VHH binders against q99177. Designs and how they scored, part 17

Target 1, 341 residues: q99177
Amino acid sequence: MKRGESQAPDAIFGQSRAFALSDSSVNPDVIEYLKSVRQEALRTNAISIKNHMNLQKRTRHKSSMYDDEDEGALKRHAISPSLIRLQRNVEIWVRWFNSVKATVLTNAYEFTGYEDETLDLLLLFLKNYLEDMPSKCTTVEKIISVLNQHSFPEKAEEKEENLQIDEEWAKNILVRLEKTKIDSVEDVKKVITEGDKHELVGYNQWFQYLINNEPQHTTFHEKITSKQLWVLIKYMSNTWIKEIHKKGRHYRRLQDWLFYILVHTPERVTAEYTSILRDLGKKCLELIQKKPVEAHENKITLPKEMAELNVEIPAAVENMTITELTVSVIAVNYGQKDLIE
Short names: E, the ipSAE of ESMFold2; O, the ipSAE of OpenDDE; V2, 0.75 times the mean of E and O plus 0.25 times the DockQ between their complexes.

## First folded at step 4 (VHH)

Design a48 (framework vhh_rezetamig_d1; at its last look DockQ between E and O 0.01; V2 from the best seeds 0.00; counts 0 for: pae E 16.3 > 2, placed apart)
Fold by ESMFold2, look of step 10:
Structure a48 (fold): chain B 341 residues (1-341), chain A 123 residues (1-123)
Amino acid sequence: as target 1 above (341 residues)
Amino acid sequence: QLQLQESGPGLVKPSETLSLTCTVSGGSISSNSYYWGWIRQPPGKGLEWIGHIYYSGDTYYNPSLENRVTISVDTSKNQFSLKLSSVTAADTAVYYCARQGIDEYTWKPFDYRGQGTLVTVSS
């Protein structure tokens, strides 16, 4: 396929080409103004994240500059023990990862919809939840009216009470129903069976989603688009990989998500996307070399779904960290082998 | 072909609300890939970014204007709108609507914009 100019994003990481109806209409000061606003937004976001994590770590970061040698000089004149460890183990670690990836992609649960009986129970639970609300707006009353038209099986009340369906689910469904035009029961069924039509946008929404939800294969099937996957990879590179490496708050949950992001990263990617992966790999290597990880420190654990699929961690892999796995996968599976050479 | 078209009154009285609508054609405003924004250029001055909106309703505004500006979206009409309250002569400008790609770590400049519409604030 011939690559050329298009209305798609620029292949260079972090840069977007401006598309204008006419170049003479593009004021150069527009570019300067937007760069200034963007830089301010990025600074505010970075400061907010850092401040809620740990202010004492900021002072330690400044103190780490007391070392006589910088990272560039180290890479030029010496081979670090962490790099030797990567070189010795990369083949075994990536082979294991590829086996895990195949197991997850082949055997993990994928949501394909609800059976009619289950859907009836969910509809009944939703109806009862809405009817029990202490204050009902016009939208809620319309949804109840639509649900009243549905014929429920004779024993549905008994089965619904035995299933212990979560009220939080009903609250979530209601939020999505309020954003949708509801004319029939089929519209309600569609909302229940489809993913969230109000997509997650921005760092804070994604962070809250990740820390409150374990990763599952079906989430990457139903909720996370290709574009959103790459946004998550950028968040990992810029922020979350450091939290994982330092055992910050939520590090085990973020580690599990990184593992699943690697599993679901496409095998064939453009040069632009390869550059994004390379940036993550460089950050991982920087962290390993600045604060070397002992063989048993921060060793990888299996996300719950992988453990339920009887994935196991063999002895040759048991002391690997997610940071080391990430660099290894990027180097081997995405042609970035110079990272470990 | 994607097209953005500004519409609204060209003359607004001081202290009133400036109201503009951008109609999007040749593409859908309901996209997880784009913000929809407003910029303006006062006579003889540089461009000023006003704000943008995601189709779900999330907004970000220029801090210098945020107490007077409201941007809204109507996905059923494929439109988004600007309201700027309590206008003065300083708000006289050419106003543009624009599309911006989403990458929260890498701000993208406009990739499409309208032709612009002059709004004059005068008695």
Scores: ipSAE 0.000, ipTM 0.191, lowest interface PAE 16.3, mean pLDDT 72
Fold by OpenDDE, look of step 10:
Structure a48 (fold): chain B 341 residues (1-341), chain A 123 residues (1-123)
Amino acid sequence: as target 1 above (341 residues)
Amino acid sequence: QLQLQESGPGLVKPSETLSLTCTVSGGSISSNSYYWGWIRQPPGKGLEWIGHIYYSGDTYYNPSLENRVTISVDTSKNQFSLKLSSVTAADTAVYYCARQGIDEYTWKPFDYRGQGTLVTVSS
């Protein structure tokens, strides 16, 4: 078992290489990709340095030696308070996270399926879909009749409107229902619950699933494939992280999901996946820098399942935001230290 | 009035260890309300946070410097120190010791800082 030579972090990127580039087992394509990423990072840094140098050249002219150290000028070049905070706390936060990750991964809860509320919304959606069908066979009529016997929660329609479930889901469910003897709402629920092997496809479907379901450890094993995990990370990076950061309507739920996504992100990832994580990290960092005060108002909360695992938030982590945690984890665990430098 | 004063050599050779001490007067380091830290500003660059120490001895370092940085505190002398090993030209900077409040909601990283001391790394 050749002791994987801890490749010293690349002095230029401060990035710990997930794999030795010299390893013959490394896919050449990955090496090329890494080189490309490195080059891009160098370009970005070079541009940043150039911009900084150009800004420095412009400011060198005016500062007469004697004038009052414009506390303002020092402020202009000062690392953002948000970045300082990250730098200061990153080790503690990541240590805590890693501990939590270990705890969660070692303790699996049984997946109980859809929450009752979610299931009700699905039933409602199905009902509405079926009722709106231009032609109804006897089977469809029977299903509608069964669904009409169900007592839907108050304001379910309002919630359902928010549930952008695609008609394709309903069609697929209908096909399954037609193959099953349906005598009660419970039968319909069973079909929906058992058939949830349907891969959620698309942004809207995933979004609706996330906002209407609490994340669970088992969900990531039973429902979320490795490929889908990365799709979710991309969605987080592109849109959902903004909702979290601004305390949007579903920020708590999305926050919980992001936490679990981080927990279930593999420790070793390819260059491609590293790039995806880096993008998420960058987005988080941008948000933190733009609105640091608001970010602090969104203290991290633990998902409900983690409370059952006796996971606690220590005082040192209490004021941490999920966005800060995300940046920290990506920076440290995935060798993207430049995000916090 | 709280005063922080940096002391140490202004010139360090490459590969050697930079050592600085901050002497605090007019206040006690043994406070649970503050971190005591080091910041540096390379010529033409922005301020970089190096690390902090709590009165208990708990340290927090910039990840970029973590392997080279050691901060220590001497509560009896009301001092804390910085060691930066294996210095290069990139470590040339004005170094400041500073007090930071622990209150994470009011970042005043420069509430109290020393005057700064220039440390040049040169052969």
Scores: ipSAE 0.007, ipTM 0.295, lowest interface PAE 8.6, mean pLDDT 77
Fold by ESMFold2-Fast, scan of step 4:
Structure a48 (fold): chain B 341 residues (1-341), chain A 123 residues (1-123)
Amino acid sequence: as target 1 above (341 residues)
Amino acid sequence: QLQLQESGPGLVKPSETLSLTCTVSGGSISSNSYYWGWIRQPPGKGLEWIGHIYYSGDTYYNPSLENRVTISVDTSKNQFSLKLSSVTAADTAVYYCARQGIDEYTWKPFDYRGQGTLVTVSS
């Protein structure tokens, strides 16, 4: 019973019911998330101790006058300075962000041509690469056989040279094809179109990936696909936005990932996903109101890749924070303006 | 097979309105699965997203152009149109109409586009 009542709440009555509830209510992803949050809290505390080695926070007298419950009554009748700042700047912040989003997504998803034509060119390049290999294993021979069953358009060969692919691309595709069961050309097409999906599972794997890798827009095409985007938004809401706001461990990298998550969030979302965004917006608003930080200390920074796209932070939005931007984007772009009214 | 074709004047005078139409054939513009949009490429520069429209009339514009741009859809003619007011030499570009898939989870690339039409802003 020492490790949670949900695993064995009652030795006399409840063990099999506890297992039934665990199976029906607890996703392995949620369990991993909770374990990772505890592990990360320990790591963060250790780093905080290192960062505060000069003992400045060991002051005998601390003012706590700002945590009085009576201030809550005043906030209900008076708009906080942080909320006033949001209301005054929300339109210009979101307008700037939408401009950046338009620029990034246009460059990220350039003209692919016609879907079928581009895919035929990729398949033809792969076929020619594999046929020209000096040594072929059984797997390569099978892939060639499958590709030979596909009907290539007559003019595909004339356009192959305009496609920005090389032998490194073909080698990487072959590694994935060798690990995949290939019975048809559709299986080959799937390997090409879905990218290198080493499926990251759970909070710990995603957290380690995010802190160890620079955000790139191609990641959102290749790895952060389908429901993974929304899992990451939930992790932002539950844990990472707080760490970003307080400038905790890895706040710069997590901020860059949050910026890209906002950029790649679709313009049309279901009511369920709107609710997930609303939860993030509420958390941002809570952090802004309860734990204000000076804007000049928490200025938004952009991912490194944005410099290549000539994206700049103009003077008009210079003092914006990512927490303020996040709630602003959710409020304006996803119909949640009541959060900031 | 889906085809998109741009049409409109290739020369526009400064301060006038640039007007282009995209005719869609081989598929219906009244689709809940796609946005229909305009992209341009000024000489020697990268692509610039102008905006897109859903068949319901919902529009999304590049904020740098939002006060000058209007995109409209005519489902009866299977067409959508671009109007860009108060043009300058900086608006000289190849203009493309394009289709983009709608996905609940992530962005889809542009899967169909027109051949592009050069619009020169000159007196």
Scores: ipSAE 0.168, ipTM 0.625, lowest interface PAE 5.2, mean pLDDT 74
ESMFold2 (binder alone), look of step 10: mean pLDDT 82; pTM 0.836

Design a49 (framework vhh_rezetamig_d1)
Fold by ESMFold2-Fast, scan of step 4:
Structure a49 (fold): chain B 341 residues (1-341), chain A 123 residues (1-123)
Amino acid sequence: as target 1 above (341 residues)
Amino acid sequence: QLQLQESGPGLVKPSETLSLTCTVSGGSISSNSYYWGWIRQPPGKGLEWIGHIWYSGRTYYNPSLENRVTISVDTSKNQFSLKLSSVTAADTAVYYCARQGIDEYTWKPFDYRGQGTLVTVSS
């Protein structure tokens, strides 16, 4: 299925608004509002879940109906220690994770970003290369037209002489541009900043890549596209989370990759992607309830690169497992709170 | 050409408030396309995002620093400021002000940064 749009209520009409996933076609005011609404909703939902659970427990304790009292007693006995532990710690675990995510992404984007000045020089080089081509197809003419709408700084022409960019770079970018729908200069900028990605196909190629390579911030911009990220989440759900939970042969490396996947999963996702996350959350919940592992045996560790950023695991979250963190993040950050009820 | 310049005291005593100002030149801070934010780098450590502000005054803070941080914007002076309360030696860092594009699904790279200012917390 094609991706759906995340919805937020229209303040005036009380109805949800649909919008494109491209930031170039969405008003920043709308983006700001939607980010605010989602963040407030997640905070309110977490508090509401806690209050609801407390209210339900009080209701069971005060039940006047025989069937309700008997059912309440059975429910209390049926609640696993693993689920109680999860419910007790979900707020602290997710708050810590959100702090780590902010720190990691701040450092990740410094590694992959281009300064506007450098990007303008790259765009100018590309424009000149394309204009000098002896034969131009319709696609090339379209790209030149788009680039002609961009305002280049006067100093960009002087600084271009100092760029160590060859025609091979421009040829490579053109091949990628020809495969992409280009309607604005922002689309061209995205292709330039995205980098050269050699696409891996299928479970075996991705599994070999993950076990043979340490996760790094740059990997999630150079090699793992949005499409591949969701494929990897499906592989986590279907196979890898079970191997991590039981401490299989590659559990440490796969745990590191899972942590990076959670960090790089976008804050706002479509209904189809929410379903993929929910499946992973359900699998995590199943594993912690049916095949409990003591936290001291399987406690979370940070990937090497994150440790180099001096991110610390405080005492409050020291004993959590990646399986518990994963379902907690999915439940709180992606509106799947019923999983932890 | 857009330029960001940090200013403020280079030495702050423990328990006091660290106050920095970023002056933006060559562009307007009253843009709805960008957040204006603060990041820091303690000696020998990686970058830590502190928070950012939109020209309307709406703020987003790092959850680890949320209770100590206030970011404000003054569009008339083309400036934005950071206040970090109850400082300790752990707050010793090079502080950068930065511009960040707004994206609905992902963090955007910082496309402009100041040169940074060292703030030492010491008695």
Scores: ipSAE 0.013, ipTM 0.464, lowest interface PAE 8.4, mean pLDDT 74

Design a5 (framework vhh_rezetamig_d1)
Fold by ESMFold2-Fast, scan of step 4:
Structure a5 (fold): chain B 341 residues (1-341), chain A 123 residues (1-123)
Amino acid sequence: as target 1 above (341 residues)
Amino acid sequence: QLQLQESGPGLVKPSETLSLTCTVSGGSISSNSYYWGWIRQPPGKGLEWIGHIYYSGRTYYNPSLENRVTISVDTSKNQFSLKLSSVTAADTAVYYCARMGIDEYTWKPFDYRGQGTLVTVSS
């Protein structure tokens, strides 16, 4: 199963992608966008400095606490074993997570801009997938017919084989194609490039979606908008983190979704969103303190897609739980260090 | 059109310093709207973010590489550079330079990148 593996990176990463701006524009919307990007860059710098200082202070506080044995002994009596474990490991756990987040987001961005060449390869993959189906309905046959009328580039078969396209992507596209009137290849291209624009509303619809679908980076591009991300974090805080922590019915799937949510949560957030994260962090801390679980049995596992990126869990972090990681990330990366101090 | 191009030696000896330069054309590196960075892909592995730099000289590094990495910017030449010290065989990879566009809720890292350059660490 390593066919195309050596060429897939070159095919995917050998191209410069153009998104929006090279230089100044005369369009007022573009000018407003540029100002927004500039403000974000400045804020991101400030947050990165703050996060670094918060991590340093926490490390020094921890060291100071243990250096002052007499004073530290009183605090250790008041502090739970779970909190001590958290304080000892927060630096290592968050540094690992930040490395994973950077690697994941670097790779996830690969498919957010559909160049003509990449789009042609996706169309070819879809055509081959549909033709290989053991049973075809009238709609599928019409889509195949439309795709057969498209002129694919020479050697497209060879290049498509080198792309590591997920079969689940094709299945998801087919569901949307079946609900869309397809008269031309341009209609198929629109379905692919538009993403899943269907808005899920409310707790029950999102819960059913999460338990029935594996998390993917493309989901955070195509379906989970910025506003929906914060709704999901609230649901996590109110209900789902408790189920994950106690290893309830859907804990593995919800844990995978939580990991992706943490990866896709922006570095710079508003005060309102910081409050939402703090609520999740407080809930995680409560669960860790009131219902400690055996670390060995509840150690974090990575979602399937992460394994494909060769992301590894080093020995130093292998015994952490997702609940511990979540509060650690919130405390260090979002300026909520008082949760674990 | 904005273009990024890596340059530097394709072969580096173990324990030496890997040094690469990215030349930016069709746009200014002095832009206060973007970060400029490096990513690499070892044979048979996924992409790894190395670090990025703001045109002011402020840097952010992958914690796994932090003690070996230096990224610098030369706005007069419209270039930025990577130095990775104490290299081993594990540092053999295709190295890419890239631009990072950032907004508050839609983080779009590496919206432009170079063609990549293979660096082999061997004696």
Scores: ipSAE 0.000, ipTM 0.314, lowest interface PAE 16.2, mean pLDDT 73

Design a50 (framework vhh_rezetamig_d1)
Fold by ESMFold2-Fast, scan of step 4:
Structure a50 (fold): chain B 341 residues (1-341), chain A 123 residues (1-123)
Amino acid sequence: as target 1 above (341 residues)
Amino acid sequence: QLQLQESGPGLVKPSETLSLTCTVSGGSISSNSYYWGWIRQPPGKGLEWIGRIYYSGRTYYNPSLENRVTISVDTSKNQFSLKLSSVTAADTAVYYCARQGIDEYTWKPFDYRGQGTLVTVSS
């Protein structure tokens, strides 16, 4: 019935072996993993402590101001409703933005590098766009005929439906196709893969481009290089953020471009670039403090390409303005929290 | 060249745990240059990032899914895995495993992905 106890697994031996694995004989990779986890925990705690201390310092500073003897100075040092609203929502707004940024950039790789698969998706999108045109010239009919000779992969239709590109890309490609001799699908591929070599120079050229073109991920690889991104951020700071905030002409288009600029701004930047972002943040803060905007008047909307990704939008975000988001992102993601203290 | 292949059940019952494994060929998971991650695409919708893992076991999850997601790595098998708990019909999607480059100064998109595997949540 029973097996002898001497044939059962040795519980003490099993326990001793488990403890031995926690000693110096542990694999170096496991030790490095444990060190990595500990270092990350220390970094997270350091950031939390720093944020907590900054919050306490902010509270102490405000409390001290109420002890001042000058009533005029006391009133001028009162916390604005706009700043209180910003301080209460900054964490939720930036967390949401970082989630959107990660989702958008993940989807953006669909057409980076012009791999054969990506190129087939672009060709299919172009074909569908041209076929849906309400009127077609002989050149368009010829391009459609050429594209119809191409064999698309089995799943290209499904993947094309999920591409984050729009009709402005197709319109721009068509303009170049109409100026190029197209005899085969390879000619179309060359037009698509050859970047738009015309570089925009100066404020007026960039302003006209931005108001006449919808922002797309591909624009930030083809036209807006790293150097040009920082020039556009300076233009935002100097002129365009004010136009967005006051709901001037083209404010919706400029707002969409600003959102794309924030998404495509690198997470780590030089001191020079930090200064440029700080200037934009200061201008945003100035605008929201001087002329508070009711959320129902200036509700933030995602650009079309990003909205189609169906990222969850918290209630606090639905009432946010782009000016508030911009200073929040700069303050939290780029180490400029003193702007909102 | 580098190949990523998803594997796991194509059908999962509501409230159960979805489990998928990614097998990496033509390259080592034990690389300090890359994260390894999971992305999904529900029918008729865009790509949703799920999470990523470093070969050390360090994980980063999408905040909207973090309470239900566990990603693990097995460097000896050159594999990494996804577990998504408490599934509903909303979790029906094509699931992709993918590679993401590490850059200290920028967020990098995923540069390689598997062919995808359809997971349907149904009874």
Scores: ipSAE 0.012, ipTM 0.415, lowest interface PAE 8.9, mean pLDDT 74

Design a51 (framework vhh_rezetamig_d1)
Fold by ESMFold2-Fast, scan of step 4:
Structure a51 (fold): chain B 341 residues (1-341), chain A 123 residues (1-123)
Amino acid sequence: as target 1 above (341 residues)
Amino acid sequence: QLQLQESGPGLVKPSETLSLTCTVSGGSISSNSYYWGWIRQPPGKGLEWIGYIYYSGRTYYNPSLENRVTISVDTSKNQFSLKLSSVTAADTAVYYCARQGIDEYTWKPFDYRGQGTLVTVSS
């Protein structure tokens, strides 16, 4: 039981669920309302600061923090073919992306909870995995004893035989169970449903995690905190977007993660976070201009989970690349249209 | 110091109206920086957003529930309430009231929530 004036949010998992379900992308009226309230708050803040300069202009000046004077910045010549392609397609690409985001977030709870039937199958798989272990410590024997107290539904064993669950999942659950005090089957259920709460630290740990795990909506509720989301966006900007654009090693997996990162990036962000997004957008634009998009090459692909949500890429956006989508989303959804003007 | 507490009947009959109240203490509901909302968690499922209200009385509802949901605010009592009409067994859930910031910066979506109250729909 956690102490406090009120029950604290249930780690990042519970908080992320609440965020996904409250996302303004669910309803256009909610989006319009939140925009109007945000604009009113910005006006109020401007007045309280006693500034004689437009607040939006101040914020834009802060987000455009990088002075392009120091080395070769002023090569403003004719608009590139890549930029013309962006300008022509940005509205259609972002509109499609926003519809996908709304679909994913509206269906969030289907991926953030477990049905009792699914949970019973996971418990049965775990029990059988533990019983098949060649040597058992006292902790494993206690967990088996706890699981034997649970009443499994009829035909659960038959359903388990057709289950596509990996032994690696059971091994990872066991590591967490060994670190947790287990007195009842409810304690085991909690470990299964609450996800991996261990914080990954630094570039190498995050990179290994991303390449070894396919992105799922639940990962952004269980493991990727708000703080870590912005760290990952910085890694995208500094290193990974370049690897994706040139189709380097792991580009498909990193592209899938980038797509999910964009889906889970909040509608409302601070000036510092806007600056981080702007840096990513600038890097995308630089890559597109340095290595122009070839027709029928670098076509965007969607994460596996999107097929389960009946999300597809329509003909109108079929030749879009992830780098083009990323700068388009940043420009339109985060007030950085000057990047593509 | 801020606390949110749900209250209301734990049992509602099918076809009747579910009614819950959230009492806010340690802070004022009359703030232009926050919206106040309701979320629920059916047994074995994830969270579902119901709706939210601004202190002015302006409301926004989950499209799947909007024909059955009414959220109201009483700034004099520092309370806000949920009414869900024509309930069925599918409405059985733990109901939470919650607060969320609406400033220009990235907040935790619900920075405070109640402990939750179980509402069972049963004849």
Scores: ipSAE 0.000, ipTM 0.152, lowest interface PAE 14.9, mean pLDDT 72

Design a52 (framework vhh_rezetamig_d1)
Fold by ESMFold2-Fast, scan of step 4:
Structure a52 (fold): chain B 341 residues (1-341), chain A 123 residues (1-123)
Amino acid sequence: as target 1 above (341 residues)
Amino acid sequence: QLQLQESGPGLVKPSETLSLTCTVSGGSISSNSYYWGWIRQPPGKGLEWIGSIYYSGRTYYNPSLENRVTISVDTSKNQFSLKLSSVTAADTAVYYCARQGIDEYTWKPFDYRGQGTLVTVSS
């Protein structure tokens, strides 16, 4: 698994799709075809409604009481307007997303600070914070002693500002350090790189955290561990994607979190994790078919932090919804194209 | 100690192919724990990931550059290389080679880089 051979087909599929998009040109005939399909779909729906009024059959009338509930399932077994829209736009949508993801992740970790250099900067900030404390307990003194044994790079202080860390971060780290036995700098590094020692547990705690906090890239390496990422994806699949799709009370915040989750989901995943993503993709497809995506401008917006990187939303992508993007990313980047075929 | 060093021409003419090589010393490129990547920073802009390669030859490319970029690895020389075709003035940037850690389920940020090399695209 470490060799990633079983995951290679998914990654290869993603690259092949992206390469095909690069060679593709936008064909005006395709746009006209999509408009004609939309018009025909509207016409077909109108005719179906009229025909239904004239059927008056016992079995048919019993079936029609479930039409609202079965509409999505019925359309899933036939080529629906929503599915055609998805199939025709998936390549452009995923290419845009992959470009955004690459740009965002490259900038999120401030390349001038390597992982080792980033840890050194974090350790230096922590050391300075602890040394400046007006009163020091024996634990704080021990941590300072340990940190003083570490060799810091000469320019570490100059790069500190690039990490966007503050006293609140240091206070949170100190709480975890006080509950951990610290004998070496490696113990301090482990506490810094570990997820929150008082990890959020269960649906309600995570939901409250997400609605009360804006997503940031730092959250995905400081608080959201690998295990927690997949738990959050399961919560998205089971509950939150429905809230986002219907534009419920917290849809904007949850949409931002979902975008960050998609960005921070690794390209190489196990079969177990592919299954979790497939479940989310299936839920997205179900929601799209139950509540069809109509022509509408500005359906997707970038989270604040990502928008500040001057990432553009092209006109071709503007009318995409986050649910459409989510199933598209899962289908193309994780080898689940059968969901949309 | 691990060191990465970029090498290649500092000047490339428009429409030609930009070719850079990264020499890895103090560590083996044939490690199953790392990807090896290329990143660039155009003047006055943010960092842009170009692509990454595993010692097996497996590559991941930035979709915005995929039709122009090729990354290759030579484990016998402990090197990996970037070729970017059909260059324009927009490809003028400082180019970095870098190491990226992996675990079984997650990607890690780049944990080591070269000093960077300025490549100017000009006639």
Scores: ipSAE 0.013, ipTM 0.389, lowest interface PAE 8.9, mean pLDDT 72

